# VHH binders against D-aminoacyl-tRNA deacylase (GEK1): the designs that were tried, part 2

Target 1, 317 residues: D-aminoacyl-tRNA deacylase (GEK1), of Arabidopsis thaliana (Mouse-ear cress) (q9zpq3)
Amino acid sequence: MVTLIVATTADPASINPAAALLAMPGWTAGPILPPDIKSFSNKQTRVIQHDRSIVKEDDLDLRWEEATGEVVDEVIFLSRHTAVSNRPALTVHPIGVLHLKDGESPPQGGKPGWAALPSTRIGPWFRLLKKMAEAHGLVPEFEITLEATHHGPITNKPTMFLEIGSTEEYWKRQDAAQVMALLMWEGLGLGGSEEVGKWKSETGKRKVLLGIGGGHYAPRHMDIALKDDIWVGHLLSGYSLPMEDPTQTKTTPGENYIGGNWRQSIKAAFEATKASFPGGEILAHLDHKSFKGWQKKAITEFLAEESINVGKPNDFT

## First folded at step 4 (VHH)

Design p15 (from a13 with T100D Y101F; framework vhh_surovatamig_d1)
Fold by ESMFold2-Fast, scan of step 4:
Structure p15 (fold): chain B 317 residues (1-317), chain A 124 residues (1-124)
Amino acid sequence: as target 1 above (317 residues)
Amino acid sequence: EVQLVESGGGLVQPGGSLRLSCAASGFTFSSYEMSWVRQAPGKGLEWVATISGSGGSTDYVDSVKGRFTISRDNAKKSLYLQMNSLRAEDTAVYYCAREDFYYDSSGYSYFDYRGQGTLVTVSS
């Protein structure tokens, strides 16, 4: 069972953390993943390096299994982050394309209506990253933040993205690359420490955050994710919860039906989160400031119909 | 400043060919995956083709596979799209795009670094 780390030479925010990690002890050259993807091995970790888009190279987990016979437990992607704010940031996020309907083209990879299994490490590694960035002098220059569920590639195993942003200047920062390498080194226990963020059936406190609403950086969900022992599943920004005003549209079924793919988005995110955290207590947290009264009522009713428990911030301790 | 400048569009009859070019400046061209995206009249942006930084990997939307070929010249900082067997439904403004599009706090952003576009009209 291996952890697959994916890097691309096309992206300095990807290849530089990978290079920093590979400069640490214990790496050996691994097999070529067909057709020409280089790999490196250390204990139960495999780093693969390609030369194309990080968000469009699908099924690397299954392709690794087919080529090597090794079972892939999880996939970690190294990537750049961009933002209109141009603010430097180190980010962690789950992936999926829940804002698009069937038949729409996903320019950032994935497929409409799909959510990957979220990595169990998202919450624990977000906290570890914040601690490491602070210890290594990157804070307050770099904002350490979660991102809501977005983009591809298609994966079949628990997945997360680790990103450096937000501009070309920051993607090339070697100190940021070193911190990301240290996060992976310590988080995967490559130096002999205990792994961080592995889900176990006998985990003591097992509350898992399912975020509903809010902006891309999930600010109100992030406050919960900073609490010790909280695990993080999918985070649905408002753009993934399209809700049609029932007073403006008539849809089938029925006069009071609220159109849009918001129900499908919530259900897909919930099922994927549940699959990554077997036995976990999944609590949906609504960013109430992001919704009108009729939206909050509809979401709360739907969550009850689906037996998805709702938690307030204090319920996550 | 990142600049992408498209050229090569024009009027062509069904079954004809055109070669689009894109001149890039203001960034390390060979380090970025590049794409062609298009917008047909009255419709949204549609991704067409992508090429890796080295040129070793390419990908296409199903409707253009076998007809279009994306390529690049990293020494000249240029991206190309060879379009063969053109159809009326290929009529669109074609944009050269650096694959630098992610969700942000304002919502979903498709391609923030794209050129001004070049119009391709397929008509008799």
Scores: ipSAE 0.012, ipTM 0.303, lowest interface PAE 8.6, mean pLDDT 86

Design p16 (from a13 with T100D Y102V; framework vhh_surovatamig_d1)
Fold by ESMFold2-Fast, scan of step 4:
Formats: C-alpha cells, sequence, structure tokens
Structure p16 (fold): chain B 317 residues (1-317), chain A 124 residues (1-124)
C-alpha cells in the first residue's frame, strides 16, 4: 500500500514543496512512467513528477498500479491556489465537480456530478499545517484555510490537495514550500514518527464533518475542523448547491418543488465521505448564515430522508 | 502588468484557414496553462482549447477537434491557434486567456486574465 504524492514542474507551488521533500533523507529513484513521469521512493511513499496540468492527469493512481503492481491507498496533490483577494494562503481541500452549470464543461478536470473519495488526512493535516505554519513564522501573513470541494483530476482512491497561494509571488515562496514539505514528512511518518491522519478500525473518536453551505473557504466548517479528533469529508460551498426559488418556478398551485442539482450534490458528497470513513459517524453541518429559511428547511428535510444525521458545532466532540 | 495581446484575426471564407497569435508579458509564461476562448455575437463565452505550461498536453472543445491546433513557444512567450476548415459557426471574437481558478466567497472563474480579443469572421 503506497501514498502517491503528485507534483508538476509547470507549477512552482507544486515542484518546490516536492523538491524540498525530496531533499530530505531516504529517497531513491523509482521507475519512469509513460509518457515521462519521474518517480521517487521512500518507505511506502511515492513522489511522481510530471510536466502537465495538475488537475487534468486522470487516474494516476490506477496508472501507477498498472505500471508497478503496487496498490495505491491515497493520493496527495501539490498545487498553486489563486484568489480574487490576492491574499497569501496555505490550503487543504477535497476534490470533485459538483457545481457544473448546464452546458458548462470546466477546463480544470473532473467530471459533472463527481466527488472523489476525500482523504482521511484532511482534518488532521489541516490542524498540523496550522501548527507548523505558526511555528515557522508564516502566520499571520499566510492564511491557513480549508477550501470547499472543487476541480479534478479524476482519482479512484482517497484524495487531497495541498496548495500555496494566492499569487505568483507567493507560489514561489521557499519558506511556504518548506512548511508543506515538513507537513508531508511529519504527516507520513517518514522520519520514523507515527503517521498523522490514518483511518483505522480502532480509531476511538470518529466524528466526520460533512460541510453544507458557506463560502469557498468554509469558514464556519473550519471552526469545527480545528477541534481535536474531528475528521473532515466533503465541504459543499453555496456554488455546489444550486437551489431554485420555488416562488419563481411554481407552475402548479400548492406545489413547492425546489429545482437545481443540490440534492444530487449532497448525496454524492455524502456517499464519497462514507466510503472514505467506514464505521465513522458522519454529521452534516449546515452553515445556517448562508441559507434562507426555505433552503434550510428543504436541506434539513432531504438529509432526514437520506438518513444523514445533522450536527451542530457542539455535537462535534 | 500582466498583458495578453492577440493578433491574426480577419475575414475568411468557409473552408479557409487562419492562425491566431497571442503575445504575453508581465508574468512567467511557461508556469501557466493557456487557453483560447471565444464569444460569438449575441452568445456567451465559450472555451475552445487549452495547452499545458510545457506544451505537452492539449484539450479541445468537441466542435473544433481535428480542425484547430493550439501550440505555444515559451522562448517567445507566444500562444497560437491554427484554425483550419473554418465554418460560419466559428465567427467570434477570440481571446487569449491565462488559465487559473480564481476564487472568492461567492464563486470562482477559470481564467484570471484575458486579452482584448481578435475578431474572426467566416463568411462568403
Amino acid sequence: as target 1 above (317 residues)
Amino acid sequence: EVQLVESGGGLVQPGGSLRLSCAASGFTFSSYEMSWVRQAPGKGLEWVATISGSGGSTDYVDSVKGRFTISRDNAKKSLYLQMNSLRAEDTAVYYCAREDYVYDSSGYSYFDYRGQGTLVTVSS
């Protein structure tokens, strides 16, 4: 079972953390995968390095398995982050394309209605990243944040993205790259310590956050993710929950149908989260400040119909 | 200071060819995926083609596959679109676009910069 870390030479926020990690002890050259994907090995970790878009190279996990015979148990991607605010940030997020509009084909990977299995490490590594960034003097300059579920590539194993943002200046920051390398080094136990964020059958505290609503940076879900022993699955921002106002689409008296793909988005995110956390207690947390009354009612009723338990912040203990 | 300047548009007859160029400045060109996007009169913006930073990977919208070829020259900081077998439906303003996800509290976009555009008119 191996952890596959994916980097691209096209992106300084990708290749620099990878280079910093590879400068640490224990790495040996691995096989070259077609078309020209370099690899490096250390214990049960494999770093692969290509030159293409990080979000469009689909099925790298299966391609690694086919080429090597090794079973991949998770994928970690190293990537840049861009924000309208241009604020520097270090981010962690799950991937999927649950926000597709009719006729829209996002050029940055994935497929409509799809959510990857979320990495079990998201919550634990978010907390570790915040601690490491603080210890290395990156806070408050760099905002340490989660991001809602978005983009590709298509993967088949639990997946997470680690990103440095938000502008070309910050993508090239060597201190940020070093902190990301230290996160991977410590998180994967490459120095001999215990791995952080592995889901085990004996895991004692097993509450898993499914975030519903809020902005891209999941601010109110993030408060829950900062609690010790909380695990994080998918995080659905408002753009992944299109809900058509029934007062404007009502065609039959007494019919209160709410259109949009919001039900499908919730169901896909829930099923993927459940698959990553077997035996976990999945609690859906609604960012109530992001919803109108009719939306909250519809979402809560749908969650009940699907037997998805709802949790308030105090329930995550 | 990011600047993208398109050229090469014009009037061409159905079945003809045109080569569009885009000159980039103010950023590390090879670090970005680049795209061509177009907007036909009275219609929305449509993505046409994307090329990776190294030039090793390309993607196209189905309607132009086999007819259009995207390429780049990183030494010259230039992006190209070779358009063959042009159809009346290809009539649009073509924009060179720097590809990236740009996020805020309300949503995101796929392109953080695009040029002024170059008009391509396909008519007899």
Scores: ipSAE 0.014, ipTM 0.400, lowest interface PAE 6.9, mean pLDDT 87

Design p17 (from a13 with Y102T Y103W; framework vhh_surovatamig_d1)
Fold by ESMFold2-Fast, scan of step 4:
Structure p17 (fold): chain B 317 residues (1-317), chain A 124 residues (1-124)
Amino acid sequence: as target 1 above (317 residues)
Amino acid sequence: EVQLVESGGGLVQPGGSLRLSCAASGFTFSSYEMSWVRQAPGKGLEWVATISGSGGSTDYVDSVKGRFTISRDNAKKSLYLQMNSLRAEDTAVYYCARETYTWDSSGYSYFDYRGQGTLVTVSS
């Protein structure tokens, strides 16, 4: 089983953390994959470098398996983060394209209605990243945050993105790149420590957060993700949950059907989360501040229909 | 101040060619993926082509593959779109766009900056 770390030379927030990681001990040059993807090996970790868009180079996990015969366990992408706020941030997120309508072309990779298997490491590594960033003096300058599910590329194995943002100035920060490299080094146990965030078959409290609603940075879901034993699956922001107001002209008078792709988004996110966490207890947490009464009622009824358990913050222990 | 200024649009007959240019300023041009996006009369925005910061990789919407070529000159801070074998359905305002992966309350912003556009009319 190998972990693929994917970097692109087109992005300083991608190639600089990769370079910092590769400067650590134990790396050897690996095979060059078509078309011209360089690789480096250390224990069960493989770093691959291309020069294309990080969000549009699909199926790198399957392409690695075909080229090498090695089984890919997970994929970690290194990327820039951008935000209209221009605030510096270090982020972790699952990927998927639930925010686009069927038939729309996704400029940022993936395909409409698709959600990748979320990495099991998202929750544990988010907590580890926060500790490392604090230890290395990046806080409070850098906000350490989760992001809701968004963009591609298409992958077939559990996937997460690690990002440095949010402007050109911050994408090039070497101290941020070093912290991201340290996160990967310690998280994958490359220095001989135990791995962090590996999903185990063992019993115990295995609560998996499925976030429903809220903003892109999932602030209320993030409060839950900060708890020690919580695992994190998909996080659906409001833009992935379009719900048509039944009292407006979009609905037939007397009908209480709520249009929009919100049901499809929830189902896709749940199924992908369940696939990444076999045997896990998946609890949907609603960001109630994001929803009107009719939306909360509709979502909770749909979750019940789909046998998706709802958790309050205190249920995540 | 980030600026993108398109030029090169005009009237051309079906089967003809045009070369669009975009002059960029106010940012490190080589650090960004750049795209061409178009809007046909009465239709929504359609992504056309993207080029990586280094120029090493390109991608196109299926309808223009083999006909259009995106390129860049990082020293001149310029983006280009060579359009060959033009069809009536290529008629649109073409925008130079700086690609980014942002979001806001209205959804995703695939492009944080785009120019004012240049009109391409393909008609006999």
Scores: ipSAE 0.030, ipTM 0.502, lowest interface PAE 6.5, mean pLDDT 87

Design p18 (from a13 with Y102T Y108W; framework vhh_surovatamig_d1)
Fold by ESMFold2-Fast, scan of step 4:
Structure p18 (fold): chain B 317 residues (1-317), chain A 124 residues (1-124)
Amino acid sequence: as target 1 above (317 residues)
Amino acid sequence: EVQLVESGGGLVQPGGSLRLSCAASGFTFSSYEMSWVRQAPGKGLEWVATISGSGGSTDYVDSVKGRFTISRDNAKKSLYLQMNSLRAEDTAVYYCARETYTYDSSGWSYFDYRGQGTLVTVSS
């Protein structure tokens, strides 16, 4: 079973961390996949080097399995991050397209209403990344942050994105690329240390964060993710939870129905998170300041109906 | 300092051809995936085509596949859209766009920069 790391020459924030990783010991040339995707092997890790936008490269995990006969356990994508603030950042996030309606075209890959299986490594690697960035002098210049669930590609195995942002100058930073390479090197145990963030049936601390509401950088959910031993599933920003004011549709309180695809988004994120963390204790954390009273009531009732447990920050221990 | 300038739009009859150009400046052109997006009268923005930084990979919306060809010249820092077999439904303002994934308080932007646009009118 292998970990598939996906890099693209089209993106310096992608190819530079990959190159830094490949400069470490133990790599050998692997098979070339059609049309001309180079690969490299080190123990149970495979790095593939693509030449186009990876957010539109669906089913790379299945394509690897078909071409090689190897079973893929997880996919890690290396990518640029952008922000209107132009703020430099190193980010980790799960993927999915829950902010688009059925029938809308997803220009950054995936499909409307879909959420990938989130990587089990998101929480543990976010904490490790923050520690490494601090140790290597990247903080406070680089903000180390999570991002809410967004974009593609479509994958079938647990998936995470590791990103360098937020402008062309920062995408090319070699010190950031080296820290990302070190994160992968230590996180995957390539130097002989124990892997970080592997989910096992015997995993002792089993609380998994499902984030509901808040902004793209999940600030209130991120405070929970910084706690030791907490695992992170999907993080649904407010843009993925469209809730239509019931007073715009019906004025009779007992007949008010809250439209929008927010129920579908929560259910999809929960099911994908549950699939990545079998036996895990999934707690939904609501960013309560993001919601009006009627929204919070509706979300809480829906979570209860779906048997999704709600956790306050202090419940994540 | 990033600038994208489209040209080549105009009036063309159904079944005709037109080539759009986009001149880029202020950034390392070859480091970015580039797209063409369009906006028909009274409608929202629609993504049309994308090309990788190296030019080795392209992608198209189904309605233009086989009719439109996106290409680039990294030495000239130029992006092109060759439009063949034009239909009345292709009438739109066409924008050259630098592809990225950006989020802020206003929401998502799949393109961090786009030009002023060039009008394409397909009419007999």
Scores: ipSAE 0.014, ipTM 0.417, lowest interface PAE 7.3, mean pLDDT 87

Design p20 (from a13 with E33W Y103D; framework vhh_surovatamig_d1)
Fold by ESMFold2-Fast, scan of step 4:
Structure p20 (fold): chain B 317 residues (1-317), chain A 124 residues (1-124)
Amino acid sequence: as target 1 above (317 residues)
Amino acid sequence: EVQLVESGGGLVQPGGSLRLSCAASGFTFSSYWMSWVRQAPGKGLEWVATISGSGGSTDYVDSVKGRFTISRDNAKKSLYLQMNSLRAEDTAVYYCARETYYDDSSGYSYFDYRGQGTLVTVSS
């Protein structure tokens, strides 16, 4: 079983962390992914060097399995991050396209209504990244943050994105690239240390965060993710939870229906999270400040119908 | 309650021009990046152009660069798309779309609200 790291020469925030990682010991030339995509091997890790945009390169995990016969365990993508604020950031996020309805074409890959299996490493690696960035003098210049579930590509195995943002100046920062390479090196145990963030079959009360509501950078969910021993699944920001105001919609007296695809978004995120964390205790956290009373009521009732437990920050222990 | 209402679509000959408008309500318009997205008959949704909250930054899909201009009037809470040198392949329903404020992304933004759309037909 192998971990695929996907980089592209088209993106300095992608190829520079990959190059820094490949400069570390133990790498050899690997199998060719057809038609001519270079790969490099080190223990159970494989780095793929693509030359095009990766957010629309669907099924790279299955393509690797077909080409090599190796079973893919997880996929880690290296990518740029852009932000209106132009603030420098190092980010970690799960992927999926839950804000679009059937028939819509996602501009950054994926499929409407789809959520990837989230990488089990998101929470543990977010905490590790924060410590490494602080240790290497990138904080406070770089914000270290999670991002809510967004974009593609379509994958079949647990997936996460590691990003450097937010502008061309920051995408090219070699110190940021080195920290990302160190995160992968230590996180995957390539230097002989224990892997970080591997989900194992064990008994115990392992809490998995399912974030509901809030902004793209999931600030209130991120506070929970900073706690030791908390695992992170999908994080649904407001754009993935469209809820139609019932005062704008005619309804039968005594019956309230709230339109929008918010139920489907929650269910898809929950099922994908559950699949990545077999035996885990999935606990939904609502960013209450992002919701009106009628929205909180509807979401809470739906979660109860789906047998999804809701927790306050103090319940994550 | 966020509302986006498009207007200005219609039938135009190849090489012609149209100006689309979008009236926004129910949110602080100047705080959001806004986009135009389109859907050709039987096809998926395609992003066309985006503009920052202040209007200081714009971006376009390659096929419309030099032909289309996105603009906004924050005092009127209105978004515009000036379309010049129209081609048959520009035929689509055009939607005004609000990029999520909390996405805070200029290149990888998602849309949380769209209007009902306005049809643009470039005849052949």
Scores: ipSAE 0.000, ipTM 0.164, lowest interface PAE 10.4, mean pLDDT 85

Design p21 (from a13 with E33Y Y103E; framework vhh_surovatamig_d1)
Fold by ESMFold2-Fast, scan of step 4:
Structure p21 (fold): chain B 317 residues (1-317), chain A 124 residues (1-124)
Amino acid sequence: as target 1 above (317 residues)
Amino acid sequence: EVQLVESGGGLVQPGGSLRLSCAASGFTFSSYYMSWVRQAPGKGLEWVATISGSGGSTDYVDSVKGRFTISRDNAKKSLYLQMNSLRAEDTAVYYCARETYYEDSSGYSYFDYRGQGTLVTVSS
């Protein structure tokens, strides 16, 4: 079984961490993934390098399996991040396009209503990244943060994005690229250390965070993700929970019905999270400060209907 | 200051052709994927085509494959969309867009900069 790391030469925040990783010991040239995608091998890790949009090259996991006969157990993408604040940031996030409904075109890949299997490594690697960034003098200059579930590409195995942001200057920072390379190197145990964040359900229940609401950077969910032994699944920002305000509609189908695809978004995120964490205890955490009263009530009632357990911050231990 | 300025829109008969141009300034043009996105009257934004920074890779929405060609001239900092075999359903305002995921006040945008747009009307 292999871990597939995907980089694109079109993005310095992608290719520079990949180059830093490939400069470490033990790499050899691997097969070309047709038609022209270069690969490099080290133990059970495979780095592939293309020149296309990182978010639109679908099914690279299945394409790797078809071309090589190797089974892919996870995919890690290297990418740039942009923020309106222009603040430097190192980010980790799951992928999916839950903010679009059927028939809408996804500008950054994926497909409407789809959520990838979230990488089991998101929570553990977010904590590891924060420690490494601190050890290498990147904090407080670089903000270390999670991002809510967004964009593609389509994948079939547990997936995460690792990003450097948020401007051209920061996408090219070699010290940030080196820290991302060290995260992958140590996280995957390539230097002989124990892997970080690999899910094994053999011992007890582990708490898995399903984030509901909040802004893109998931600030209140991130406080939970910083706790040791907490795992992270999907994180649904408010934009992935379109809820039609009943006071703004002239037609009322029923008193308790609130339109929008928010129910489908929650269900898709929950099922994908459940699939990545067999035997895990999934707790939904609501960012109450991001919702109006009628939204909180509707979401809480729906979670109860779907038998999705709700957790407060203190329940994540 | 990042600027994207579109031109080349207009009225065209079904089956006709138009070439849209976009002049970019204020950033390292060759480092960015560039896209064309469109908005038909009364509808949301639809992604149309993307080109890699080097120009070596292109992608298109299925409805325009074989009819539209995206290209770029990095020396001139210009992006183009050659539109052939135009159909009534291609009627839209076309925007040149720098492809980056970006947060704004209405939620997240998949493009951090778009121009003013250029109107393409395919007459019946």
Scores: ipSAE 0.012, ipTM 0.225, lowest interface PAE 9.0, mean pLDDT 85

Design p26 (from a13 with D104P S105D; framework vhh_surovatamig_d1)
Fold by ESMFold2-Fast, scan of step 4:
Structure p26 (fold): chain B 317 residues (1-317), chain A 124 residues (1-124)
Amino acid sequence: as target 1 above (317 residues)
Amino acid sequence: EVQLVESGGGLVQPGGSLRLSCAASGFTFSSYEMSWVRQAPGKGLEWVATISGSGGSTDYVDSVKGRFTISRDNAKKSLYLQMNSLRAEDTAVYYCARETYYYPDSGYSYFDYRGQGTLVTVSS
């Protein structure tokens, strides 16, 4: 089985980390995929170079399998990050489009109500990235952070995005590109070390974070993700949990419910997380500051109905 | 400073053609996927077409497939939309837009910059 790393020449934050990785030992030219996607091989890793926005390139895992006969284990995307703050950042995130309503067109790929299988490497690689960025003098200039689940493309295997942000100046930073390349090199064991973040169906103390609420950068979930031995699944920001205030919406007498797609979002994120971490102990962590009393009560009741266990920070040990 | 300036709009009869242009400045044009989006009177923004940074791949909303062609000239830092077989329903202000992985916390946004727009009116 192979790990696909997807880069695009359209994005310096994508192609530069890929180029830095490919400058390391052991790479050979791989097959060229239609329409003209170049690839490179090293052990069980494959780097592909696209020329299009990667968030709209659906089913690259299945397309690779069809073209080569190799089974894809996971997909890692290299991408730029943008923010209105213009703050430099190195980010890691799972993908999915839980913030859009059914029937809305997803301009950044995926489809409404869908969540990809989250990469098992998100938590372990987030911690490794922070250590590497610190060791290479990028901190505090670059913020090292998680992002909540968002955008596409549609994939069928565990997926994560690795990003450099937030402006053209930072997307082109060669030191940031080198740190991302080192993360992939060490994380995938390409230099002969043990792989980091590979999930095995063994039993034991393996807690998986399902984040509920909070801002895009998941600050309170991130505090949990920084703990050793914690794995990270989907992270649902407030924009993925639209909850209609029942005091401000007209409900039919006798029909008591909180509108919005928040239940569907939680269910989709939980199921995808569970699928990536067979045998894992999934704990939902609520960002307390994100919710009014009625929201917290409704979410907690729904989690209980779905048999999704809730964890407070101290439960992630 | 990012600038996008559209031109080429106007009044055209049903079945006619128009070519829209967008002049870009203040960023590395070839590094960005570019789009055309439109807004009909009293309606929201609708994505129309997208082209990759290299120009190697394009996408269109279903209603314009076969009628509209998006293209770019990276040397001239220009984006184009060739509109053929125009219909009354194509009447809108057309915007040139730079696509990016925008921070969606305050709402969903797939482009960080767009121009002032150029009006296309399809009427007899």
Scores: ipSAE 0.011, ipTM 0.228, lowest interface PAE 9.5, mean pLDDT 85

Design p28 (from a13 with Y102T S105W; framework vhh_surovatamig_d1)
Fold by ESMFold2-Fast, scan of step 4:
Structure p28 (fold): chain B 317 residues (1-317), chain A 124 residues (1-124)
Amino acid sequence: as target 1 above (317 residues)
Amino acid sequence: EVQLVESGGGLVQPGGSLRLSCAASGFTFSSYEMSWVRQAPGKGLEWVATISGSGGSTDYVDSVKGRFTISRDNAKKSLYLQMNSLRAEDTAVYYCARETYTYDWSGYSYFDYRGQGTLVTVSS
């Protein structure tokens, strides 16, 4: 089984961390996949480089399996991050397009209602990234943060994005690129150390965070993700949980029906998280500050109906 | 200062063709995916086509596939939309837009900058 790291030459925040990683020892040239996708090999890791949009090259995992016969275990994407604040940041996030309704077009890849299998490494690597960024003098200039589930591309194996943001100046920072390369080098055990964040079914019951509500940077979920031994699945921002006020739409069928695709978003995120963490104890954490009373009640009732356990921060140990 | 300036719109008969152009300045053009988006009278914004920074990948909304072609010239910092076999439903203001992956507590945005637009009217 191999880990695919995907980079694009179109993005300095993508190709520079890849180049820094490839400058470390042990890499050999691999096959070239159509259309002109270069690859490099080191132990069970494969770096692939293309020149197109990072969020629109679908099924790279299946395309790798078809071309090489190797089974893909996970996919890690290297990408830029953009924020209205223009603040520098290093981020980690799962992918999916749960904020769009069926029939809407996702310009940034994926498809409406879809959530990728989240990488098991998200929580452990977020903690490792924070320590590495601090050790290498990037904090407090760079914020080290999670992002809620968003964008594509479509993948079939556990997936995460590693990003450098938030402006063109920061996308080109070589010290940030080096820290990302070091994160991958140590996280994947390429220098001979133990891998970080690999899920083992034989490990005892472990708690997996399913985040519900809050802003894009998941601030309240992030406090939980910083705890040792906590694993992170999908994180649903408020924009992925549209809930129509039942008092405003009395013409909607069903007097107590709360419209919007929030139920479908929760279910898709839960099922994908469950599939990535077999044997794990998945606890949904609600960012209570982002919800009105009627929303909290509806979400809690739906979680109970779906047999999804709810956890408070102190339940994550 | 980021600027996107569209040109090439006008009145055209059904079945006709138009070529829209967008001149970009104030940023590294080749580092961004670019899109054409349109707004028909009384309707919301509709994404039409996207091209990757290198020009190696393109995508289109289903209603224009086979009729429209998006292209770019990174040396000239220009984006183009070749529109063939135009139909009345293609009538809209067309905007050149720079793609972004910006999301925040209030929602999400696929485009951080767009131009002033160029009107395309398919009539008569």
Scores: ipSAE 0.024, ipTM 0.480, lowest interface PAE 6.4, mean pLDDT 88

